# Ledger of designs, part 8: VH-VL binders against q09693r1to98

Target 1, 98 residues: q09693r1to98
Amino acid sequence: MKILASSTNYVLHNRLSNSQYEDARSKIVNFGGEFTNDAAKADYIFVNYSQINRVRRELRTIGTPLETCVSCKLIVKIDWLNEPKESLTPGNPYVIWH
Key: E = the ipSAE of ESMFold2; O = the ipSAE of OpenDDE; V2 = 0.75 times the mean of E and O plus 0.25 times the DockQ between their complexes.

## First folded at step 4 (VH-VL; framework fv_patritumab)

Design P2c (at its last look DockQ between E and O 0.65; V2 from the best seeds 0.00; counts 0 for: pae E 5.4 > 2)
Fold by ESMFold2, look of step 4:
Structure P2c (fold): chain C 98 residues (1-98), chain A 118 residues (1-118), chain B 113 residues (1-113)
Amino acid sequence: as target 1 above (98 residues)
Amino acid sequence: QVQLQQWGAGLLKPSETLSLTCAVYGGSFSGYYWSWIRQPPGKGLEWIGEIDHSGSTNYNPSLKSRVTISVETSKNQFSLKLSSVTAADTAVYYCARDYEEWGYFDYWGRGTLVTVSS
Amino acid sequence: DIEMTQSPDSLAVSLGERATINCRSSQSVLYSSNNQNYLAWYQQNPGQPPKLLIYWASTRESGVPDRFSGSGSGTDFTLTISSLQAEDVAVYYCQQYYSEPLTFGQGTKVEIK
C-alpha cells in the first residue's frame, strides 16, 4: 500500500511557485493519494508554513476556515513530501496541527 | 528598540520600475513578517504584500502581477520592486513589521514619497 | 476583499469633549474559534507614518493614553477619545487582519472646532 493510499489531499498554494505546487501535486499522486482542489474535503492539507495561525488566516482567506474542514486530520509541512520516511501521525515532526 | 529605515528613488518616469529597500535595526529580523504599504497623497492605505526571512511572499492580488518583494537576510533588509509604473502608483511607500504574525503593524518606516511623472 | 468603511469622513470636536469614530467591515472579522475581533486602529499625524493605537478591537497598545478606547464586535467598531486633546488632531484608520488582502478604512480626520 502506498504511503498516501486512501487519503484525499490539498496543497495550499501560498508561498509556492507554480512549479513547486505542481511538483507537490505530482508527489501526492505518485504516493497513492487523491488530490482535491477543495480544502474542506481534504484529509491532509500540505502547507509551506510553520505557524498554524498563519495557515488559519490563509484558509479563512480562501473561504474554507479550518472549522469547515470536517474531514481534515492533519496539517503538514510540505517538505514531508520530499522525505516521507514515516507515516503521517499527530506525532510526526512535519505535522503542525492535529 | 526596533527601527526601520527605508530608502530608494523618489521620482520615476512612466514604465520604470520602482525600487525601495528597508533595513531593520535594533531587533530580530527572523520570526516576523515584513510588509510594504502605500498611501496615495491625501488618501488611505493599501497593503502591497509581505515577506519572511526565508523569502516566502504573499501579495495583494490587485498588484501581484507587477510586484516583487525580496529579502537579504544577512543584511536584515527587504526590498520592493513595482514594475511598469504609472501616475496611479504615486504614493508614500512604507515598510512595516507585522506584529507577532497576526497582521497588524507595530513599527513603521518613515515613508518614501514616490512620484511618477505624467 | 473585506471592505472597511469609516464614518464620519471628518469630525470637529471641542477640546475636552468626546470624539467617536465608527468603522464597519463588509464581512465579520470575529473569529469564532478564539472569539477575537481581528481589528486594529491607527493614528496618523501629517507627514508621519501611522501609529498603532488599538488591536484586537479593544486592547490598547503600550504607551497609548487611556483616553483612547476601542469597542464593538463582528462588523461594527468604535474608536472613542474620551477627552480630546490638541495632540489628538490626526487622521484615524481602522484595519482588519482577518483575511487577505489586509485592508484599511478610508480614514476619519479629527479636528478641533
Scores: ipSAE 0.109, ipTM 0.773, lowest interface PAE 5.4, mean pLDDT 90
Fold by OpenDDE, look of step 4:
Formats: structure tokens, sequence, C-alpha cells
Structure P2c (fold): chain C 98 residues (1-98), chain A 118 residues (1-118), chain B 113 residues (1-113)
């Protein structure tokens, strides 16, 4: 399942190392997407936490609660070490729709 | 019934490294975050940090530079290391389970008193 | 960091009387998306770890007596013991889990008058 699209802004928020982050960033670009550092400007937020509750808490911690993201459509969990999983659907508990 | 058992050295000299381990019994190790929390004698509680079964960690910024939390999933154990201890690190240290990953703690170890003195 | 402040620091209440402990957060711990207050209460007896009493500000943990109740929303919360019992003598802590780092109130010591 391809979740990345061109002309779409994505923010990476995870606990990846610098090298892993750059790899993920590269993947976003290769898939035709764009990345941003501002969650408020992102269409999608990618996180690599094991639990959705941590995702929500983390966003609040960094001062970017879901409510403040005007353009965000969803927050998804992604394993950037592998190809995107089919779990990136609205019905997946690791996806937060905005 | 979930039980947390913790152990480690209780007496340290300044600049040494605190090392504690917590073992989980009677429940699943995966699917939860596991935290360390400390309490200086007669004082309140301070969250140190947490780890999940995959090794993902989150630390209190106040201690981040000195704290390392690790996990040994095969043993259902997680550990705390706190480097460069001072008298200010004297406290009862608790391991605890973060219930359903929300951030409140439903199961606790009995605590380990760690005293730092010269 | 979200600072949690309890009041009073200590409270003496007669057996059978109501005990009220207040907890204030430096910022709201109410999440508008789910309308939940990320607030917990604990009871701690001497020489023991804290025991979870209340979560989501007002939900009582299993096994906790009905005399314990939590209320409040946003930044102001209250733990109430409707009829203080001898075994309720302890230190009580509020805790927010709205954002990291997780933080606790300084504690309120409840004693029998």
Amino acid sequence: as target 1 above (98 residues)
Amino acid sequence: QVQLQQWGAGLLKPSETLSLTCAVYGGSFSGYYWSWIRQPPGKGLEWIGEIDHSGSTNYNPSLKSRVTISVETSKNQFSLKLSSVTAADTAVYYCARDYEEWGYFDYWGRGTLVTVSS
Amino acid sequence: DIEMTQSPDSLAVSLGERATINCRSSQSVLYSSNNQNYLAWYQQNPGQPPKLLIYWASTRESGVPDRFSGSGSGTDFTLTISSLQAEDVAVYYCQQYYSEPLTFGQGTKVEIK
C-alpha cells in the first residue's frame, strides 16, 4: 500500500537515529513526498512508536497536539526499516485521523 | 497476578553508577511500557524514564544525560543505570508498569533504597 | 514540564469525616480530542510503593473502595475520601500523564485527627 503522494508534506516524529532519520527522509522523497519539520504544516505525521497512546502523548510533549495541526489528515505508525505495511489504514489503531 | 521484583546495589559512592534491575512475573512483558520512578527520603516522586520490550526508551529530560534504561526481553527484565551519582540521587527507586501505555502505573516493585554517600 | 501542586500538604481529619485533597496542574491535562483528563491519584503507605487509586481523573481502579472518588477537569482536580477510615492514613499523590515528562504532585499527608 502506497501512502505517500507527491506534493504532500510529511513530518517524521520518531526515535530514529540520525542515519535512520535520513533514510526515512530519503524514502519519503523517493516516494514523491515532501517532508517538513512542522507538524502544523504536515498533511501526515509519521511516527515509529509501538503504541498510539505514546504517539498522542509525544505530540503533546513537543507542543504539537493533534488539535493544533490544521492540515494534518492522519498520524500513522511506520516502520521505516521495511516497506510500508498494509496496516496504514483508517481502521488501524496506530493511525490517528484528524 | 503481575509482580515486579527489583534488585541492585543500595550503597554507592559519589561518581559511581547506579544499577538496578526489575523482573516481571505473572504477566505479559510485551505490550507495556516499563518505568523507573524514584523518591528521595521524605520527598515526592520523580519519573526517571521508560522502556518497552523493543528497547524504545523515553527519559526525563532532567536525568537524560545520565540515565540509561535497557531491556532483556528473554528474561522479562529491564534495568536502570544512572551515572555520576551524587547525594541528590539518594532515593528509593521503583520499577513500575505503565498501564496500557497511557502513563499511569498500576503495578509497582517494592522499591530499592539507593544511598549515595562518601 | 507540567507542574503538579497539591493542597494542603497535610490534612488531619476525624474518622468517618470527609477528606478533600486538591491538585492543580500548571497547564490543562484535558485532551480535547477525547475529552479525557490525563490525571491519576495514588495512595502510598509507609515503606510501600504508591498504589493506583484513580485514573482519567475520576475512574476508580479495581479494588479501590467506593469512598474514594476523583473529580475535576482541566487544571483543577480533587480526591475525596467520603468517610475517612483508619487504613486511609497515607500520603496521596496526583500525577499527570498528559505530556512527558510524567510528573507528580508533592503529596498530601492524610492523618487522623
Scores: ipSAE 0.042, ipTM 0.761, lowest interface PAE 3.3, mean pLDDT 83
ESMFold2 (binder alone), look of step 4: mean pLDDT 93; pTM 0.954

Design P2d (at its last look DockQ between E and O 0.50; V2 from the best seeds 0.00; counts 0 for: pae E 6.9 > 2)
Fold by OpenDDE, look of step 4:
Structure P2d (fold): chain C 98 residues (1-98), chain A 118 residues (1-118), chain B 113 residues (1-113)
Amino acid sequence: as target 1 above (98 residues)
Amino acid sequence: QVQLQQWGAGLLKPSETLSLTCAVYGGSFSDYYWSWIRQPPGKGLEWIGEIDHSGDTNYNPSLKSRVTISVETSKNQFSLKLSSVTAADTAVYYCARDYEEWGYFDYWGRGTLVTVSS
Amino acid sequence: DIEMTQSPDSLAVSLGERATINCRSSQSVLYSDNNQNYLAWYQQNPGQPPKLLIYWASTRESGVPDRFSGSGSGTDFTLTISSLQAEDVAVYYCQQYYSYPLTFGQGTKVEIK
C-alpha cells in the first residue's frame, strides 16, 4: 500500500521521539500529505506496530471510536524508519479500514 | 512466572515527592505496558498511569500534572514519581502488568504503603 | 471519565449460596469494532493486591474456579459466584479499560452470612 499524495491529513501518534516524528513527517510530506494532531480530524492514522490497541483506546477516549469516526479512513502500523511494509493491505488485521 | 517487586520510601511530609520503583522478573519487559495503581486505606482503586519499555506513557488526568513514570529498560524497572504530595496521596501503591495492550492487569506487585503526614 | 458503580457495597451470603455483584458503567464499554466488552473483575483479599478474575466481561483468567462467572454487556455487568466458598470472602472490583483513564468500581465486600 502506498501513501496517498494529496491534501490528505495524517496524524502521527504521539509515541515517537522528536527525531522519529520529524523523520516520519518528512516522509509523509514527500508523499504530498499534510498533518494534523487531532485523530478525529485525520484521514489516516499512523502508529507504531505495537501500539494499535492503545491508539484505538485513545480514539475511544476522544469520543471517536472507529464505528463513529467518519473522517478516519485508515489506521496503519508503520515502521517510521523504513518504507511501508507490503503487509499494509486491507487484509491485514492490524490495518483498520473505513 | 512473572513477579513484580516494588520498593520506595513509605513515609513522606507534605510537599515532598513520592518515589517508587518496580522491578519485573520472569517475563518479557518489552512486550507489555506497566502501570501504577493506588488505593487509599479502606478505599477503592485509582489508576495512576502506564509506561512501556520505550517510555511511552499515559497518565490519569487527575494526577497528570504531578505524575512522572519512567523506565530503565536495562534493569527491567519502571518508576513512579508523584510531586507535591498531600495527605490525600496516602495510599498503598501497586505496580502492575497491563496485559498486552488491553488495559487489564494480570500481575501485581505486593504494594507499598505510602503515608503522607506532617 | 467512565464512572464505574457497583452494587451492593456489601453482600452477605451463606456458604454454598449464590453471590451476585453488579457493575454499571456510565457509558457503554462495548466496542462495536470487535464486539467485546472492555470490562474486568478482580478479587482482593486484605493486605493483598487485586487478583484478576474475569476479563472481556466473561472470560475467566487461568486458575480461576468455575464458580466465578462474568456476564453482561454495554453498561450493565454481573459477577456471579455460583456457590460461595469461605475463601471467596473478599472485596471485588470491576474495571473498565474501554477508554482512558482506566477506572474501577468502588468495590463490593462479600462476606459469609
Scores: ipSAE 0.306, ipTM 0.811, lowest interface PAE 1.1, mean pLDDT 84
Fold by ESMFold2, look of step 4:
Structure P2d (fold): chain C 98 residues (1-98), chain A 118 residues (1-118), chain B 113 residues (1-113)
Amino acid sequence: as target 1 above (98 residues)
Amino acid sequence: QVQLQQWGAGLLKPSETLSLTCAVYGGSFSDYYWSWIRQPPGKGLEWIGEIDHSGDTNYNPSLKSRVTISVETSKNQFSLKLSSVTAADTAVYYCARDYEEWGYFDYWGRGTLVTVSS
Amino acid sequence: DIEMTQSPDSLAVSLGERATINCRSSQSVLYSDNNQNYLAWYQQNPGQPPKLLIYWASTRESGVPDRFSGSGSGTDFTLTISSLQAEDVAVYYCQQYYSYPLTFGQGTKVEIK
């Protein structure tokens, strides 16, 4: 059983090098998740931000405001992909929005 | 009451680096974002960028290649560096608090006039 | 970038009369998730930093007199001073906080005629 099975996942590229971005994409696939290039279709959005209002503004800036994501369950700090100690739930320390 | 005090050199020559510091008193430093905003004499306001206590930044794309905003959380201070200045960088520079990270500013420093000679 | 355009650039109004300042954004600043307009107004007296008057297009900041009101939605916004006082002589700025970069209008100078 893979930790991201049955999930659609987006990575916000802001504050990531191209290498870091591709590494995150690879980890998502390795953990059983599907990747999307459209934040509005994601179940999980991975970000290099600590504050939800910054993420909301970034999503508005790229034209995919959080309101347009009907399927979005969690916004998660990207570092979770490096050290996935616990399943993604609203109580997970890496989750900044649910 | 929250108070923002700012200081730094007010007169620069072309190609020098602008350096300003803002200290925050009477409030939480870690719960907010902090911005630098500038105003050329007799003109409007331009947002330069922002930072939070962890060092997370966002910069105006028009200035991004030349700007660095830094934080020293233990002193409740944040700073602005703008490299390679020209006369076009002459302005009053303000530090300001971003209310609950929404992007509007409820507390402002008094401003520092920075003049870049030609 | 969202460009903010104010009109007029300057305005002369008699004491006790209504002053009206318009602000137009190049794209909508209405976020339908919370049905809020990401629009603020500031007052700047000579030699002083800006002071927040209005946020969310129509909500007055604490300590701002009732004569100040904001209205509008989407791309078209208005700041109204219902009865101009001598202390209201200032430059007024609108600002959007919908998307990066954060941008301000060019300002409207209000004077007593």
Scores: ipSAE 0.014, ipTM 0.711, lowest interface PAE 6.9, mean pLDDT 89
ESMFold2 (binder alone), look of step 4: mean pLDDT 93; pTM 0.955

Design P2e (at its last look DockQ between E and O 0.75; V2 from the best seeds 0.00; counts 0 for: pae E 8.0 > 2)
Fold by ESMFold2, look of step 4:
Structure P2e (fold): chain C 98 residues (1-98), chain A 118 residues (1-118), chain B 113 residues (1-113)
Amino acid sequence: as target 1 above (98 residues)
Amino acid sequence: QVQLQQWGAGLLKPSETLSLTCAVYGGSFSGYYWSWIRQPPGKGLEWIGEIYHSGDTYYNPSLKSRVTISVETSKNQFSLKLSSVTAADTAVYYCARDYEEWGYFDYWGRGTLVTVSS
Amino acid sequence: DIEMTQSPDSLAVSLGERATINCRSSQSVLYSDNNKNYLAWYQQNPGQPPKLLIYWASTRESGVPDRFSGSGSGTDFTLTISSLQAEDVAVYYCQQYYSTPLTFGQGTKVEIK
């Protein structure tokens, strides 16, 4: 089974070039995940940030604060998409929130 | 007002490791990202990478294999190591504060010239 | 990577005259959700570190004289010095902070004609 099968995924565009954003989106789909344009509907949110507080600020800025997403499971550093050696679980080193 | 003081060895031979330290005075260390930026003599600026007070890092992909940035939060300091230097690494190295995590820099150290010679 | 290209590479302007520096990004640095351009300008005097002049494309940093102004949006940005002073002889850099790696323009040297 593909590593992102049955997941809905959002990519926070902040600190990504357009080519980095499209590359991330392509990788999500190739790994079996669905892409959403609405962070509040995502199971996983991929970000180019190391600290959850910076991510929370950006999510508030776009009108989808983290507390409004009841389905959100993990917020993940986007570099995981380049090296998906292990499944996404709370213990994964790329996970910054769970 | 915030001041960044930096130090480290200014003369290296090829293959050595560059090591610089930046100390933060007159302001909070916690809650900010801190960056290293370099400038070859007479040339433009290259962002090397950043670190948060928690130790979280992000490096310029062009240098990632050779760069380590670390933090000593108890001393309000962060450091740069760049391994396997060559003449191309000759530059003035700056530490800088990332304002409110946005990625632009409001305070800079005075710079340290690092020369790589044989 | 977002590449930043400045023009001209160097500029000679008479004292008291207007200096205009252009910066172009290879991709838009305007984030539509907050309507901000992730673009900064720096001044670097000889032997000194860069000094922040402008952020969000057009917002002056505290203490920067109002003869400095920034304009533009998306991919095309301009730094204007309305009346050049002797102390403004420097190299000027634009910088995008929309995405990583953070990147700078190659610089524009401003001189007195």
Scores: ipSAE 0.016, ipTM 0.682, lowest interface PAE 6.6, mean pLDDT 89
Fold by OpenDDE, look of step 4:
Structure P2e (fold): chain C 98 residues (1-98), chain A 118 residues (1-118), chain B 113 residues (1-113)
Amino acid sequence: as target 1 above (98 residues)
Amino acid sequence: QVQLQQWGAGLLKPSETLSLTCAVYGGSFSGYYWSWIRQPPGKGLEWIGEIYHSGDTYYNPSLKSRVTISVETSKNQFSLKLSSVTAADTAVYYCARDYEEWGYFDYWGRGTLVTVSS
Amino acid sequence: DIEMTQSPDSLAVSLGERATINCRSSQSVLYSDNNKNYLAWYQQNPGQPPKLLIYWASTRESGVPDRFSGSGSGTDFTLTISSLQAEDVAVYYCQQYYSTPLTFGQGTKVEIK
């Protein structure tokens, strides 16, 4: 699933190193996306968690609207080395960098 | 039957580093998050942090700057380090298993009393 | 952080009588996505770690006697011991796992009157 597009807002909410964070940010920008630090404004949330319920808990912790409408946003687990990237939302299980 | 066994030094001086280890027996180490929780004498419970077998960690913000939780998967063990201890860190420290990935705790270690005194 | 407040701090109940412990969260721990309350109850005996009694606010852990029940939703929860037994003398804690950091109530000491 292609998700990177112009004017699409992305946020990185995970336990990334600074270098990983910048790498992800650069990729998002290079593919025409926009980066935000506000998960509430993001169309897609990139994460590096092991399990989806932990991700959802974190999103609740930071007060994202995803807790009220899970289908409104995609949660994407970033794999820096392998394709495809997997979405952690049931309705959209796959996300691919293009 | 899952069993958690924990050990570490129980007496520290201020500014020293608390170090505890928890070993898991009788069940899978992978597939669960593992937590440390402490309880000052006569007081309530405070969640310290958690770790996954992959090393994925999350800490209570109140302790984050001083806490390190690590894992040694080959031994089914995870550890807690708390630096720069003060008397306020005196407590019984428990390791516990998070049920699945939810955040409630179904198995606990017996606890280790750590006393910080001059 | 979500603060958990229990009431009362201590409770004395006669054997065979009902014990009621309340727990209030500073914000709702009801998740609209799955309509579940991220709330657990524990029992702790002296010198022992806490023992899980209830999760999802009302589901009993395996092996927990039927006299223990959890109820409530949103911000207000209740642990009920329908008929207090001698072995039920302990401190009880509620705990939310809705958001991090995970937090516990201050505890309620249940004694025999």
Scores: ipSAE 0.268, ipTM 0.821, lowest interface PAE 1.4, mean pLDDT 85
ESMFold2 (binder alone), look of step 4: mean pLDDT 93; pTM 0.953
ESMFold2, look of step 6: ipSAE 0.014; ipTM 0.683
ESMFold2 (binder alone), look of step 6: mean pLDDT 93; pTM 0.953
OpenDDE, look of step 6: ipSAE 0.199; ipTM 0.800

Design P2f (at its last look DockQ between E and O 0.37; V2 from the best seeds 0.00; counts 0 for: pae E 8.0 > 2)
Fold by OpenDDE, look of step 4:
Structure P2f (fold): chain C 98 residues (1-98), chain A 118 residues (1-118), chain B 113 residues (1-113)
Amino acid sequence: as target 1 above (98 residues)
Amino acid sequence: QVQLQQWGAGLLKPSETLSLTCAVYGGSFSDYYWSWIRQPPGKGLEWIGEIDHSGSTNYNPSLKSRVTISVETSKNQFSLKLSSVTAADTAVYYCARDYSDWGYFDYWGRGTLVTVSS
Amino acid sequence: DIEMTQSPDSLAVSLGERATINCRSSQSVLYSDNNENYLAWYQQNPGQPPKLLIYWASTRESGVPDRFSGSGSGTDFTLTISSLQAEDVAVYYCQQYYSTPLTFGQGTKVEIK
């Protein structure tokens, strides 16, 4: 399962640095995806590698901003954008299924 | 070996602002999250909040309105401010390392007793 | 918030005997995605910060004696000291890190009988 695809909405986690955010945004757009700042509209969310456990916890925590991403299918490590994978599965360390 | 050293004023009047700082030695500051936890005398432990090297924070909702945790990455330090203190805020305050941002704490400071009294 | 409740509040055990501390969470701290229990145990001596003993409910922290073991899943957990030693006199806390706010049990004081 390819993450970056046309007609797919992505949200970048608010904990990304400005440089990471812009880099990821650019890459998403270049792959034909669309970025959104509304997690509720996103199919995927990108996070820092170091934030992955926190994001997992936030998904388990009621009342967090991340919970607004009800339609999010996957949480993806931002490093994936630097080392793109053709297929991501639940066993892939770059992906958290939701 | 990771060591956390903490300091700050230990005696406050009501309505003042608690201010503590924790310095991290012997480890990577940017690879972990850092928490403040307090313990009233003879009581249990209460998680206050956490921060990472980028300044991203999470706070206990019970204290969120009064708590500010900040970081100074260049010094490998993070700080706690608790405003509008009352006697209920009297406690030993600990800084701690949140291992791999999981939420359990493998290294702790020695604690700082903060007493709030009129 | 996930409330953590320990039992008993205090426990007196003879040297060399088994000490058992229970911890109950108000909701499950078992994460279905990875089948891990987000539960830790700490030991605290007077005037000292807590010391991590167990994480993931049953994994011993490095340097922790084998006599300490953690068990349980979901909402019910147990810390066992198989053979109580003098240095084990302390207050023990369970802690969940399943969700924020991170919360601790009220503590169990272990003493020598």
Scores: ipSAE 0.450, ipTM 0.824, lowest interface PAE 0.8, mean pLDDT 85
Fold by ESMFold2, look of step 4:
Structure P2f (fold): chain C 98 residues (1-98), chain A 118 residues (1-118), chain B 113 residues (1-113)
Amino acid sequence: as target 1 above (98 residues)
Amino acid sequence: QVQLQQWGAGLLKPSETLSLTCAVYGGSFSDYYWSWIRQPPGKGLEWIGEIDHSGSTNYNPSLKSRVTISVETSKNQFSLKLSSVTAADTAVYYCARDYSDWGYFDYWGRGTLVTVSS
Amino acid sequence: DIEMTQSPDSLAVSLGERATINCRSSQSVLYSDNNENYLAWYQQNPGQPPKLLIYWASTRESGVPDRFSGSGSGTDFTLTISSLQAEDVAVYYCQQYYSTPLTFGQGTKVEIK
């Protein structure tokens, strides 16, 4: 299943163990997405946060503020990778920013 | 109104583990982030880290290797453990509410002085 | 890390006079997307925890007297006590919440002359 086909994806490491982070990266690849280590290049940013302002702060902290990502479409709660029943759209309950 | 009540051991020897608990009364536990902040005697404030009701944490990189913050959501409590303490860890430790999750603190515990001998 | 530097370290002011405390951040804490300064001020009386005075650089917390005001933008901020009262003798801290780690200034002790 290629639910992330043609997408470039970033995982914000905050509030994830190293094993959770690696599992998320593996799921992205298995779903057909490409992984990036640079949030500014991502179409989708996966996060372990429910509030967008917290995510904005952490992206500023790592030097890649959200406004530098010209291609970013959605910021998505990481748990979507465990339960990708619905495609990623602005109305998806896991999406916290679009 | 919201009140933060904190407790824990106040006197430690080097290499021991600091352990403090903060209980939250009179407000929502799940709607906010919760932080530990410390202040060495006569010095300024240092943010240690934060936690939310789900147990998700974020730590000051300067302390990350030694700090664990945990939560007991059913009791509206969160705790700090700081391992391998030295005299440099002597401080007043505060728990605080991160108002609206922006990163400024509107309610504080009374503080617990932790002294590390040696 | 964003380093917060306050000046002066201590300040002696006559009762009823104006006290001015400066805070400078090592980088801008003004976020261009919402045009807000991520800067707070705290008062700490002896033997007590810090108390929030001001957030967003200039917004006074509920219950804080009108004599406290904050100003500035970007990297340079001030806390002003327009008419110092006896109960205002305390240490004052600025704090940035633009990025983590959250950092505080070293403090400014305000005393009565």
Scores: ipSAE 0.012, ipTM 0.707, lowest interface PAE 8.0, mean pLDDT 89
ESMFold2 (binder alone), look of step 4: mean pLDDT 93; pTM 0.955

